# VHH binders against Salivary glue protein Sgs-5 (Sgs5), part 6

Target 1, 145 residues: Salivary glue protein Sgs-5 (Sgs5), of Drosophila melanogaster (Fruit fly) (p07701)
Amino acid sequence: GQAVQETKIEEKPVSEPEIESEIKNSTSVPSKCNIYYRNYQWALQDCVCRCFQNECLMQIESDQRKKEGRSPFVPVTEELCRSFICKKCSVGFPVVAEFPIPAPCGCNRKPGSIATERFYSLCHLLKFSAENSKPFLTYSYCWPF
Key: E = the ipSAE of ESMFold2; O = the ipSAE of OpenDDE; V2 = 0.75 times the mean of E and O plus 0.25 times the DockQ between their complexes.

## First folded at step 1 (VHH)

Design e6 (framework vhh_8dlx_2)
Fold by ESMFold2-Fast, scan of step 1:
Structure e6 (fold): chain B 145 residues (1-145), chain A 120 residues (1-120)
Amino acid sequence: as target 1 above (145 residues)
Amino acid sequence: EVQLVESGGGVVQPGRSLRLSCAASGFTFSDYAMHWVRQAPGKGLEWIGNIYHSGSTFYNPSLKSLVTISRDDSTNTLYLQMNSLRAEDTAIYYCARETYYDSKGPFDYWGKGTLVTVSS
């Protein structure tokens, strides 16, 4: 049914996170931080803003993400975080994209190369390209799926 | 080791409600967006929806009024509440963890699935 209209009634999930709830739900041990020091630190996680009571708490969780082999939080200003719009990638048809691998600078006798990578959908390709500053040359849909 | 285990499937009569659970282990559950995906017999995958660590949810528009996704980070559990079940909801239901590196697809780990059969 009614997808869009219901979101205007209640804004809790996407709107302001409860800082105390986020701290309590953290998997990092916050014993190294003063949990009562209020100097809010905003950070991006995927397409969602996270707000930490202070930078120390953010750093503990960021370090845990690194231990898990994931990228650390990207600290941002409140203004930037609030203006960040999540572009949802729905289930789509997979694509294969060609990416240029540049030849070494000053080596005109060596050709560049091409790498191919598969993405779940065109949207995922576009998100990857933007977030990694990695332009692609072309893409094509992969079918059958 | 990362594990996702779905449960709560079974045979259900049309018009009834059912709640599926997905128990996560081996990673920091509260840091990941989680998804529900289903596959009906002989058909491809159909995305149901996702939930981010903040509690934000995004649903397949064709299913939004029929399903609710929620999570309990204290128990590392993901839920899918389904209402007004129809015969066409018969499928294997999977929970999946969203990757931060989507060059190989949006999901890096899947559960083994739980079968829901909506019949008579």
Scores: ipSAE 0.000, ipTM 0.132, lowest interface PAE 13.1, mean pLDDT 70

Design e8 (framework vhh_vobarilizumab_d1)
Fold by ESMFold2-Fast, scan of step 1:
Structure e8 (fold): chain B 145 residues (1-145), chain A 119 residues (1-119)
Amino acid sequence: as target 1 above (145 residues)
Amino acid sequence: EVQLVESGGGLVQPGGSLRLSCAASGRTFSEYAMAWYRQAPGKGRELVAGISSGGYTSYADSVKGRFTISRDNAKNTLYLQMNSLRPEDTAVYYCATDTWESYKGYDYWGQGTLVTVSS
């Protein structure tokens, strides 16, 4: 018997409605960061590696986690993440990405929202991002380990 | 909707072998990542092995080198070949699939099949 069993539970769907709480509601696009700056930052989250467009975006989400009483992200290298994702462009290694949705009516200056989209591989995400001129905020690999 | 049915469990002596099967129906099996989980008496579920739609595999350290996950897309079936079984492998084994409806894990589960490794 393995004590590791205690840490493995079913994940909830991302589309599941959030409990009504502004602290739990993180659909706003961060205005502090330049979403077009490409300086990838990898971070560990529950044995799944996440890639952020840049460190500023990772830090904002890490700070939000702290406000919610959760552990902050731990920066890691892409090399560590590659141990779990051998083929970056393989359809067997899906990625989930978050995209900024522009706020309606520029006069209002309301914060934008975030859309979550699933892609068959990292290459599909990068192709979509380039062809549609839609920068992603972050992506993660969806793998059982 | 995906339906999963596990089979092949039973009582086996330590050092023995078993082959588990998971029959999938309801949707195109070949497009999904698949996994085997297990739950021992009094413990939570743990991931045993995973296989991507492209055939890439991963294993928990406790079973690496003893268990082999494989899939037959023509038969819509997932397999787990279990060799050199130990008493610690005693558990209900579950088949799970990721249909892209969940961004954080597997979203469809089977009913489970009991594996008992004992005299």
Scores: ipSAE 0.005, ipTM 0.135, lowest interface PAE 12.0, mean pLDDT 71

Design f1 (framework vhh_vobarilizumab_d1)
Fold by ESMFold2-Fast, scan of step 1:
Structure f1 (fold): chain B 145 residues (1-145), chain A 119 residues (1-119)
Amino acid sequence: as target 1 above (145 residues)
Amino acid sequence: EVQLVESGGGLVQPGGSLRLSCAASGFTFDDYAMAWYRQAPGKGRELVAGIYSGGSTSYADSVKGRFTISRDNAKNTLYLQMNSLRPEDTAVYYCAADEYWLSGDYEYWGQGTLVTVSS
C-alpha cells in the first residue's frame, strides 16, 4: 500500500516535516496490518509512550521484540500515557513519528521501509498525517530517548 | 554560564529515604524540561525521572511509586524524593536540562551526586 493521492489539488495540504526522513536499517513495514485503519493503540516501551495507528501494528512489533528476546510492549490507555508527558498536544512536547515508505514499482518485490520524521508538536503530526493522507505506524514524544 | 549543581547524596540503609536537589543557574529554569539520570558502576546512564516545564512527570518502571520528581521554579531547583531505597539504586545521580527535548542528548548536565544504598 501506497499513500492515497487526493484528487483535490486546490486544497492546501500541510507542509512536509521540517527535517529529512531517516530510514531504519533492519526494519520493514508490517504487511499483515491495514495501515489505514485508525484505532489508536498506546503502549509503553521502557520509559517511552508510543502510539500505534492500530493494535495490529503494535502486536507485530511486540511479537518481533519477543522473538529477539526483548520485553513485549505493555498496552496502556491514552490517559495513562498522557499522565507522563502531556494532556494536550502543546508546543512544549515535540514528537517523532514512523511512516511507511512504499516499495517502488518493479523493485524485485522489495518490502516497504520505515522513515522517521520529527514534528514540532503532536498537533502538527496529526494534522500532517490527516491532510496529506500519510498514516503513521507509531509515534513517541521526544522524551525519553 | 549555565550550572546545574546536585546535592543530597550519601550513604543510606536499604528501605531508607533520601532527597536530592539540583540548583540551576544561568538559564530560564521555568522554561526548561528537567530530568534525573543515574549511572551505576559498570553501566551506562539511565533515565530515572523527568518533569516538563508545565509540571507533567514521567518515571522509569524501576522507580515508579518509590521516587517523586518535583520542581520549584521560584527557587530554580529540581528535586528527587527517593523512598524505599534498594541496593540496586546505588549510582551517581545526574541532573539534566533541555529546552525542548528530554532525550539522552540534553543541553546541560550537572556533575553528579553519589547515592550508596548498603547495609
Scores: ipSAE 0.000, ipTM 0.102, lowest interface PAE 15.4, mean pLDDT 73

Design f2 (framework vhh_7aqx_2)
Fold by ESMFold2-Fast, scan of step 1:
Structure f2 (fold): chain B 145 residues (1-145), chain A 123 residues (1-123)
Amino acid sequence: as target 1 above (145 residues)
Amino acid sequence: QVQLQESGGGLVQAGGSLRLSCTTSGRTFDDYAFSWFRQAPGEEREFVGAISWSGGSTDYADSVKGRFTISRDNAKNTFYLQMNSLKTEDTAVYYCAADETYLGWSDTEYDYWGQGTQVTVSS
């Protein structure tokens, strides 16, 4: 119910001494958060379901929304959130999104990688992400030419 | 729906090369991410390499980095594993797998699998 987050010993995904400096994406990724720490946080964004990799990443985006004067995220349970997944998407502006891929246990490999995937529209990205519990880190629009 | 068929396995000498192919049947080849897994006798299935549906991301197990290359040819509805500098430790049954966008290490996340092709490296 009303547990307050302080400083807890978190189960970190895979131990890896490497500082993640070799990021594969060009979009700014929040380096303050462990992007591979899987502790899903569900919230509504203007009545659309969002699944975040962890609370740290959700907080960064929440702070950005607050800075822009937009409505705050509404934290909800997974079950409630899933009822707010868009059921139908029209064709829109294509987006490219980046997803964290955790690496298996091993000292010779970085903690994980980033996969870049294209979607027909933002609606398709949001639907895929929420339906499959695959949170994205960032996305950008594909510019027409 | 997608069906996966593997080919290219066989017996090869240590230091040699093999190219495995995974042909797909059905529609939407361009919408799938593809991976290779292998399983040696008495071991669990282990990740070998993966390529995203866009071809923009690839990843490899540490044991095969620099020796194996995964690629895809959308015109042929086929993806490949080029295996160079083969070692006896590479002896295993190799499986191809597909998912719409997943690029991960967990075999349970993949919905479609080939039947496997035996690779034996002798020395």
Scores: ipSAE 0.000, ipTM 0.134, lowest interface PAE 13.4, mean pLDDT 74

Design f3 (framework vhh_etentamig_d1)
Fold by ESMFold2-Fast, scan of step 1:
Structure f3 (fold): chain B 145 residues (1-145), chain A 120 residues (1-120)
Amino acid sequence: as target 1 above (145 residues)
Amino acid sequence: EVQLLESGGGLVQPGGSLRLSCAASGFTFDDYAMSWVRQAPGKGPEWVSGISGSGDSTYYADSVKGRFTISRDNSKNTLYLQMNSLRAEDTAVYYCAKDYEGLWESFDYRGQGTLVTVSS
């Protein structure tokens, strides 16, 4: 025939995922995700409203929780998330939140940026986010970070 | 069931020292970062210090840097806080907290607390 070369891929065995190494990763956002891609994924876990810049970032954290035997995030709409503030959320534990500043124009492909801001407590962050319609990428307590 | 039991609090004079302990059970202790949090009478909780699961990284609030030392013994499932050069403003109930289980997770559990009173 005309095509003299072919791959005999059908003899390849099914591969399993590589065992994770205990090598420490950077404290920065995982490189397999584009942190500037704005396609917000909102999620609830119990009383906490969480927003991720994109689904890739949410999936990384969700998969890590599954690996540790914990429940994954529940995807929700922005409106539901913004209106849901847990009355039991703690005060007095300072948090630092990362806010996405998306590119102002989708046509020029300029990357977005990240702003960080400190809040007195998680409750203050959630209230600020809801009242100002400013989703956050993630939050952490002031340390360790 | 996660259980945390703090001990070692008491009455001490300004400039004195105390060592707090927290006995942990119900989870794989060395997989989790741990923190000490305090709450003074009539005030909200204040984060004091944190330590990674391995013990290799430690973090401190500015109010306690140079005076307090956090440590852990993973073989005994015990967290410690060595408090030196105590001041009246350190008077609070001190809580042990399991606070970091993975990337971007928050504090979730506290024990019953142990009272530290710094008074002349």
Scores: ipSAE 0.000, ipTM 0.120, lowest interface PAE 13.7, mean pLDDT 69

Design f4 (framework vhh_8emy_2)
Fold by ESMFold2-Fast, scan of step 1:
Structure f4 (fold): chain B 145 residues (1-145), chain A 120 residues (1-120)
Amino acid sequence: as target 1 above (145 residues)
Amino acid sequence: QVQLQESGGGLVQPGSSLRLSCAASGFTFDDYAMHWVRQAPGKGPEWVSSISYSGDSTNYATSVKGRFSISRDNPSKTLYLQMNSLRPEDSAVYYCARDEIYGSEWFDPRGQGTQVTVSS
């Protein structure tokens, strides 16, 4: 059945996975939000559920979308989003996360940027974020796939 | 040296089935999770499916769930992708990839790939 199609990928014993990154220069890091504040806010973007570290981060991007003539985010519950994602923090559901990159030392003309990195699973993302003290701005499943 | 050799692609009609194979050598095959990744002309790579090192766990991209089945035969060091109900949007070069947590590419295709073209 459906259980076969939603089978999880096992983790091999690895302490810290290495991740690919992608830099987005056109989007500055939101400086008016506390990126370390954990109060997850879920939102709909077309047919995809996105999770933000907190509502402040979601509002900034939502406002930017309005300025660009796109629809603002629709806040939703985690339970609704779980209808699209069978198990939270399950091995075998790849996630893509956006991380703030601080401005380089000696480069006042270059504001902070956003790096996009892929993780084997949500559990890998959460472990990486916590152990390296690198908070994420948002994550989604299977993007840019 | 790690070597992956894909095969089984071809030109087929919409609604047809194909079975892709990936022959692995140069590493202990049953110690690694394996992935199938595809890339259509003018597009970036798209993850298709993954299977754990034991074969007990599988995962699929939403676009292929219910149509594709990934499997492996550890004794023969071969990875498979059974593709059913093929659609024109499945046309791509399909690559077999070993799980490379510390690699430069999350899905690091080592082979030349196998071309799948779904056209009427």
Scores: ipSAE 0.000, ipTM 0.124, lowest interface PAE 14.6, mean pLDDT 72

Design f5 (framework vhh_lunsekimig_d3)
Fold by ESMFold2-Fast, scan of step 1:
Structure f5 (fold): chain B 145 residues (1-145), chain A 119 residues (1-119)
Amino acid sequence: as target 1 above (145 residues)
Amino acid sequence: EVQLVESGGGVVQPGGSLRLSCAASGFTFSDYELYWYRQAAGIERELIASITSGGDTNYVDSVKGRFTISRDNSENTMYLQMNSLRAEDTGLYYCAAEYGDLWSEFDYWGQGTLVTVSS
């Protein structure tokens, strides 16, 4: 295959269909991100590799972790992150995760979708997501505790 | 033929103890991740404890420090030691076995053993 030589230009194609601005005049307006915008951000989550769809989504989750008194994400390169993928997962409680499925390219104006998948444990979810470069948006336990 | 058979249930007063056993046959016991589920009246069946083939354990918060899951691969048996029992621990206790890293169906289920905690 062909090695594409990068030609640097003044502008790189960056188009985000939804407003990055999160604040309106309402006191309860939630943060807005384009969940389908692929600009992967790699980080360590409690010393385990995590791949985010984009920085906007990482910031939302980072803010939630601060609210809960949890350690912040540590942004890293993809190469370094992959060194911290779980190789062995202990049994945990099952989780369900949501994954963004982008709309097909073209002019049909169809929205993207969200796929839901179940995993044996959070460790298994994190391993799958990082190994396959398949970022998830959210996860929750399949049962309440 | 694969079977999981629970035993050790009974009636006990609050603060008492019981040890549940899950005897397995018909499969390579040591290869499977094993679980204890509980189904109380009016409550959906819930996972309360788990143990991997390597012996790593996990517990729901309501039983941490009170219950201990263990396995004896030479006897093909899994145990749940239940201490400081409470009225809310009353229910049918099921053992289950699943092999694999990614969540799928449970391969095997037992018939359940009844635990009643009442004064």
Scores: ipSAE 0.000, ipTM 0.116, lowest interface PAE 16.6, mean pLDDT 73

Design f6 (framework vhh_8dlx_2)
Fold by ESMFold2-Fast, scan of step 1:
Structure f6 (fold): chain B 145 residues (1-145), chain A 119 residues (1-119)
Amino acid sequence: as target 1 above (145 residues)
Amino acid sequence: EVQLVESGGGVVQPGRSLRLSCAASGFTFSDYEMHWVRQAPGKGLEWIGNIYYSGSTFYNPSLKSLVTISRDDSTNTLYLQMNSLRAEDTAIYYCARDEYLGDSYFDLWGKGTLVTVSS
């Protein structure tokens, strides 16, 4: 694949979280949530910090965990969450994650995009996402590696 | 009952195209990232590609020009379109559900469907 990891994934983009999303949900994208609406929600996943693009996306994932008999996410403040970021990751199975990249503020003719980035393991993805306040939409395992 | 059932396999001639289906039941299909994986005779598992809940796809670079993955969330069905089939594409093809934030492997697999490419 492409070796490009960071394609201008901004922590505090021009389209600030408090501003109504300039990007409407695409009718061609199957989603119950607006993946470009940036209203960060911090939560603990079994004592590991998670940063979500918005509460809607966190709730979908939390509900799925409940269906699978796993504990839901525990919403917390950013400060508390960051104290639960794993500082050391061992080598694991590589993953690819999808990140929402909204269109620049004031440019609705250019829809948002999705960037894919590779990580050495799920632990590395979770650490990167939480440390940089860059929520991912989904991740998958790279096979074979 | 939570399950995945592959179908569409069979004997095909080299150079032909084939579409495999994977019917999901017992869970909210639209909430999951789905994968296609294959195993050729005497070889290990080879990842083909995935499709996210958003519909975005990522493929094994060695297979990208030969396959297309799609999904129909209204019918809970995952598809794998294969073009320009070669003898080395002979394998059992599996669909698999990615576990949300779980261990480094899939949590649900189908039983597989055999594709044999022969003249």
Scores: ipSAE 0.000, ipTM 0.133, lowest interface PAE 16.1, mean pLDDT 75

## First folded at step 2 (VHH; from d7 with I31D N32Y; framework vhh_vobarilizumab_d1)

Design g1 (at its last look DockQ between E and O 0.39; V2 from the best seeds 0.00; counts 0 for: pae E 8.9 > 2)
Fold by OpenDDE, look of step 2:
Formats: structure tokens, sequence, C-alpha cells
Structure g1 (fold): chain B 145 residues (1-145), chain A 118 residues (1-118)
């Protein structure tokens, strides 16, 4: 009686490819600005209110927009800007945004930390940022859903 | 300004396939993240599939393995290949575009109806 050696084919667990969530490299905040310097600036971006941490960050992004053939930011007063906050946001792509958090001492310009928050869309992010006077530094889309 | 026009919707039997197209006009198509949404009768609009400007894709769990989102930047066209369609896939499907470089303005098409019925 020839013992048929049942070669137990060890099903190698198909390691589910770790969907490396390529966190798109958050556009590195230009190293030229102090991200912890709080001097809030208000501007319109194509008729939408946006709050910036400081003028340096606003200017850099505005200049980038110009290079891209887009309209620059229009500096306005906070009061005027708030009148251009979106009342309703459409369903959009989820985003994660980075917010500068002050140093524990509350001191301006001193290094703090960065908080990451998720929003339903860019519209929601901008609305939140403007309504609460909380500027964000950068954002990325949330992939996968 | 980006204009989006969906096409390819229609009536299909369960298990059938459809391919939706969304033609984009105006701004540089390649700079937009694109998505398909759907809205079933009496339900809210839900995200079905998305594709970044770089071509990374994501799917709702309900359509994963059955639907494929793709884009042709040369043709300024977004596609949704829908296979193994189910009655629960019946909805108006909308194409959406969102500028990936810090602009919050999203664009929507008029939608195309997909009906899955025996």
Amino acid sequence: as target 1 above (145 residues)
Amino acid sequence: EVQLVESGGGLVQPGGSLRLSCAASGSIFSDYAMAWYRQAPGKGRELVAGITSGGRTSYADSVKGRFTISRDNAKNTLYLQMNSLRPEDTAVYYCAAEYSRGWTLDYWGQGTLVTVSS
C-alpha cells in the first residue's frame, strides 16, 4: 500500500498588498515662513473667504497661484471676508488638513505642534477655518474613502 | 470654469454592464480630482468612486470589485465601468471635479440615470 503523501500545499497567506496609502506628500509648507507666527490675515480666494496664519504664508500661496495662472488672493478685512463664507457646501472629496497648534506657553512664533483633522470637503475645511478663525497650513485628499 | 457632461446611462438587467463617461470642458482636466457620485431615489448623494489627478483610485465598499474608475487626460474624459450591476445600483450618477491645488470649488454634471431592473 503506497502511502500517498498528501503534500499539504501550505496556502501562503496572500499578504493583502498593504495599500500603502501614499499620503501624498503634504506640500511642505515653504520653510521661509514661520508657521507658528500668528498674525491672521483675511483674503478672498475667488470670492471665498480664507483665513491665513500670517501674511508670509498667504503671500507664498498667492504667488504660487499667480504662477499657475490663477487669481491671486484679495486681502480684505475680517468682517468683509466673513460675509463671503460659504453658507452651504456640496458633497465633495474628503480632506485631511494640518493646523498649527501654539506652543504650550501660548507664545507667538514659538514652535508648537501640528494637528491633523478630517473634513468632508475642501468647502467644509474653508468654512470651518474661516468661521473659527483657525487657519490651516495644508491639506490632502483622503484616499481611500 | 469646468463643465461636466455625463453620458452612458440607461436601462440594464441585473448582472449587466454599463460604461459611463464624463466629458470635461474648460480648465485643465489633469489638475482636477474626479469622482462619481450617485443618488438613488429618496436617498442622499453618495460617493461611488474617486480618482486623483495622479490616477490613484478609491471605491465605496458597495461597488468595490465591480466598478472601475479611470480617466483619459488627453480626452478630458472620466469613465466608470460598471460590471455585475445590481438593482441597488439604480441611481442618477453624477460626475464631479475638484481642483486639487487648494481650490474648493467643485463642479457637477447634470447626471445620468442608471436603472438596473429585470
Scores: ipSAE 0.046, ipTM 0.473, lowest interface PAE 3.3, mean pLDDT 85
Fold by ESMFold2, look of step 2:
Structure g1 (fold): chain B 145 residues (1-145), chain A 118 residues (1-118)
Amino acid sequence: as target 1 above (145 residues)
Amino acid sequence: EVQLVESGGGLVQPGGSLRLSCAASGSIFSDYAMAWYRQAPGKGRELVAGITSGGRTSYADSVKGRFTISRDNAKNTLYLQMNSLRPEDTAVYYCAAEYSRGWTLDYWGQGTLVTVSS
C-alpha cells in the first residue's frame, strides 16, 4: 500500500505536477458553503459516525443522498457518534481526501488552505476523521498513484 | 450483496500468459469498484490491480505493463489478463468488490491458485 495517515504536518508550499490528477471522480466541492467555517455537525450515515465541518456542508450531502434514494443522516451528539466508529478496518481501495486547514490566525470563517491525505480505504478515512474531529470535504480513489 | 467466484488459475511456465475471471452474482455489479489481490505463501495479501465502477484502472508497480484488469458489466465478470508471468507472480489470487460509496471492502472470493514454475 501507498497510504499515509500522518496529518500533523503543515501544508508545504511545494506545487507538484500531479495537481491535474490529484482529485478526479470525486464529489464536487460545494462552492455555496464556507468550507472554513468550523461548526462541527455529528451524524450517523448508515450507522457509521460522520463529522461534518458545518451544517451547510452536511445539508448539501444530505440533499445529494435524497436524490440518490439513500437513507438520511441521523443527527447525534459527538459522544454518541464516537460509539459508532469502526474499531478495525480491513484493507480496501485507497482514497485521498481534502481537509480544510484554518487560516494562520486560527480565525473561524477566514480563508485558509486545503491539505490532502491518503488512506488505505474509505473505512480508514471515516475512522480517522471521526476520531480526530477532522471533517473532510471530499474524497476520491487514488489507485493510479 | 455480491457473491464472487474466481476461475482460470493454474500452472504456467515463466513468460507465459493466463487469464483470470471473477463471476459476480446476487446484486448490481456495475455499482462496485473491483480489484484483484494476491497472497504468496507466508506473505500478506497485496493489491494487484483495481478498476472503479466508472472503468478507471490502476496497477501495482510490480505488474504494470504485464497485467490488464477489465470488466464486462453485461456478464457481471471481472478479468485479469496476466502476460509475461514470472515466478514471483506465484500466489493465490482473490477477487474483491467494494460498493463505490461504502465503508469497507465488502466482498471476497475464495481465491484461485496461480503457479509460475519451470
Scores: ipSAE 0.012, ipTM 0.291, lowest interface PAE 8.9, mean pLDDT 77
ESMFold2 (binder alone), look of step 2: mean pLDDT 82; pTM 0.830

## First folded at step 4 (VHH)

Design A1 (framework vhh_vobarilizumab_d1)
Fold by ESMFold2-Fast, scan of step 4:
Structure A1 (fold): chain B 145 residues (1-145), chain A 119 residues (1-119)
Amino acid sequence: as target 1 above (145 residues)
Amino acid sequence: EVQLVESGGGLVQPGGSLRLSCAASGSIFSINAMAWYRQAPGKGRELVAGITSGGRTSYADSVKGRFTISRDNAKNTLYLQMNSLRPEDTAVYYCAAEVYTSDYRYDYWGQGTLVTVSS
């Protein structure tokens, strides 16, 4: 069997004043972006940065993709990303988040629903994380059923 | 570019079996969800079965218990095992992969393989 890795989250999220205090001593753009997400794995940090449209991390990813001859990164809206955040822990979207992910069965798909649109956006985020070869849950929810 | 090539279609008697294969090129296979669709004469294209990158499967009610979707990531090949075939299963069967880039969603489709079930 394979062991499942447990992820622990800090009891207290980093506040804006704490983030500001940490950032003011930074001499690099990557460090500035990483300070906000210090309590998350890289794949989760990337997802959280996308959800909050962190321009610093988005610019770094866009520049890297351009160097590789790939399409530049297109951010999703903060409102859409908030719908993927686990209501239980507010950590970001786990693959088994309660809301608003649609049922995994294709027989339950209804075209034009809000859940369908958000599911496509989630697939985009999951694909990006996997393409970057960072630890993340695979494309299990990428098919729109 | 991603290429999907279906094979294994043909003429079969009712109650018979066929196994369809879909050979995929490039690095998309192991990381993307894939599906089988079919289009019968005079009808629209319908989803038959889907499989995620992690191996979770879904089936249309009309084929549940008769068809099995599977994948071999080492061979970049998707399969559809079709048992207890019925005349109403007659259709062109298409392999599909849903691939996302940073700003685009592409549905890659094969050319299709014809399955005819007749007495």
Scores: ipSAE 0.000, ipTM 0.107, lowest interface PAE 16.6, mean pLDDT 55

Design A10 (framework vhh_vobarilizumab_d1)
Fold by ESMFold2-Fast, scan of step 4:
Structure A10 (fold): chain B 145 residues (1-145), chain A 120 residues (1-120)
Amino acid sequence: as target 1 above (145 residues)
Amino acid sequence: EVQLVESGGGLVQPGGSLRLSCAASGSIFSINAMAWYRQAPGKGRELVAGITSGGRTSYADSVKGRFTISRDNAKNTLYLQMNSLRPEDTAVYYCAAEVYTPSGYRYDYWGQGTLVTVSS
């Protein structure tokens, strides 16, 4: 199979930044979290549920988000995370859409064809379709690999 | 982080059945989809079957009707039920999971692989 990185619309990272460890900070704070303490804490960020080894580790990331002017994590129960379904605007649910391509000139009256494009989320598809006046024929949630 | 541990491979006679298991641990709530791949001697890895977080399944044409992919969310385990096995199904089978970080970065995690040999 072909790599999903050949999609025209999807611009997901192909390499991971931050190849260096996070040991060197401008403001060093001694670790106060026991990474071996197992008391799972779930948190919601947009449409993504995350599980942390314990509340202390979740709080560190939440505090960093606040310093960056971003929304803090919303603590949730495991049951809520497992039942939470976010299909609209979630980047964790990519879609593939089919668009009509108009028939070429009438000299040979060729039938119309179909173009297939992948989008990060249903929200991205709907925005693209509306802004470019390109109605889709169908879409499906696709294989993410 | 996601870790995948595979089991269930082995030697089986043509026409027999095997059930592969893949236990997922870690940040499993970030898993978008899971899949089984295989690699036969002298060939590249090919997708066998996949299942999305919403439960939608897909199969390679060569295994449709014979293999069934399923997931037990309570056990965080992915399964591949393989029926009517053929010598050409001989391969190392790999479990794979696609996860997204809260920042939107994609990570693909792979298991170590389990050998399936179909031979008389």
Scores: ipSAE 0.000, ipTM 0.144, lowest interface PAE 12.8, mean pLDDT 69

Design A11 (framework vhh_vobarilizumab_d1)
Fold by ESMFold2-Fast, scan of step 4:
Structure A11 (fold): chain B 145 residues (1-145), chain A 120 residues (1-120)
Amino acid sequence: as target 1 above (145 residues)
Amino acid sequence: EVQLVESGGGLVQPGGSLRLSCAASGSIFSINAMAWYRQAPGKGRELVAGITSGGRTSYADSVKGRFTISRDNAKNTLYLQMNSLRPEDTAVYYCAAEVWTDSGYRYDYWGQGTLVTVSS
């Protein structure tokens, strides 16, 4: 065994169903993971440190990268990942990112929400996200104008 | 113990309608999102429609405008109203209750399925 709790999850009547290329729309993809569940997963890809809200969200993006012919993320510890945070960012195209804001722990008075923030470039977003342990769900490019 | 039992499947001609029901036992229904999946022979399971505990719905593009998902929390019953049925809708339809694991993964409880055949 690898760990104290190496026991495979029993696979109750049905564990995770077959995961197909079922990106039917943007709402279907987010429905596969709890975007508000905070159990940070750290990962590396091409010397970039990424922090994900949870393992499910990392795996979804990793699987998408693999389907696009790109290398999947490599899970690592937080300490190791932080050693790969970019030191310097060059000029790039601005991006807008979406961040999950979980409801307060304990009593869930309201469902979580999503906030948007603009960054000077993708490099600035990645650096900010990793340094502040603030995972983003998605980002989009915007023109300088 | 959690158990889901589907009913309402059968043979119907193209253009016809069917209503599927899923009776849930145990404490899963009123607080969990519910969904209908289908699986045609030789294919994987496809999400057809989903509904949150609060009643917000989502549909696969192939069924939008034809299928309606609804729930009755007092009766612990999920429904799928299928209209304008097509031969490509032929599949075993499964009821699922959505549960989130400790790692953020979705785990679904499943029924045994009900067969829907659309054929003349």
Scores: ipSAE 0.000, ipTM 0.280, lowest interface PAE 10.8, mean pLDDT 76

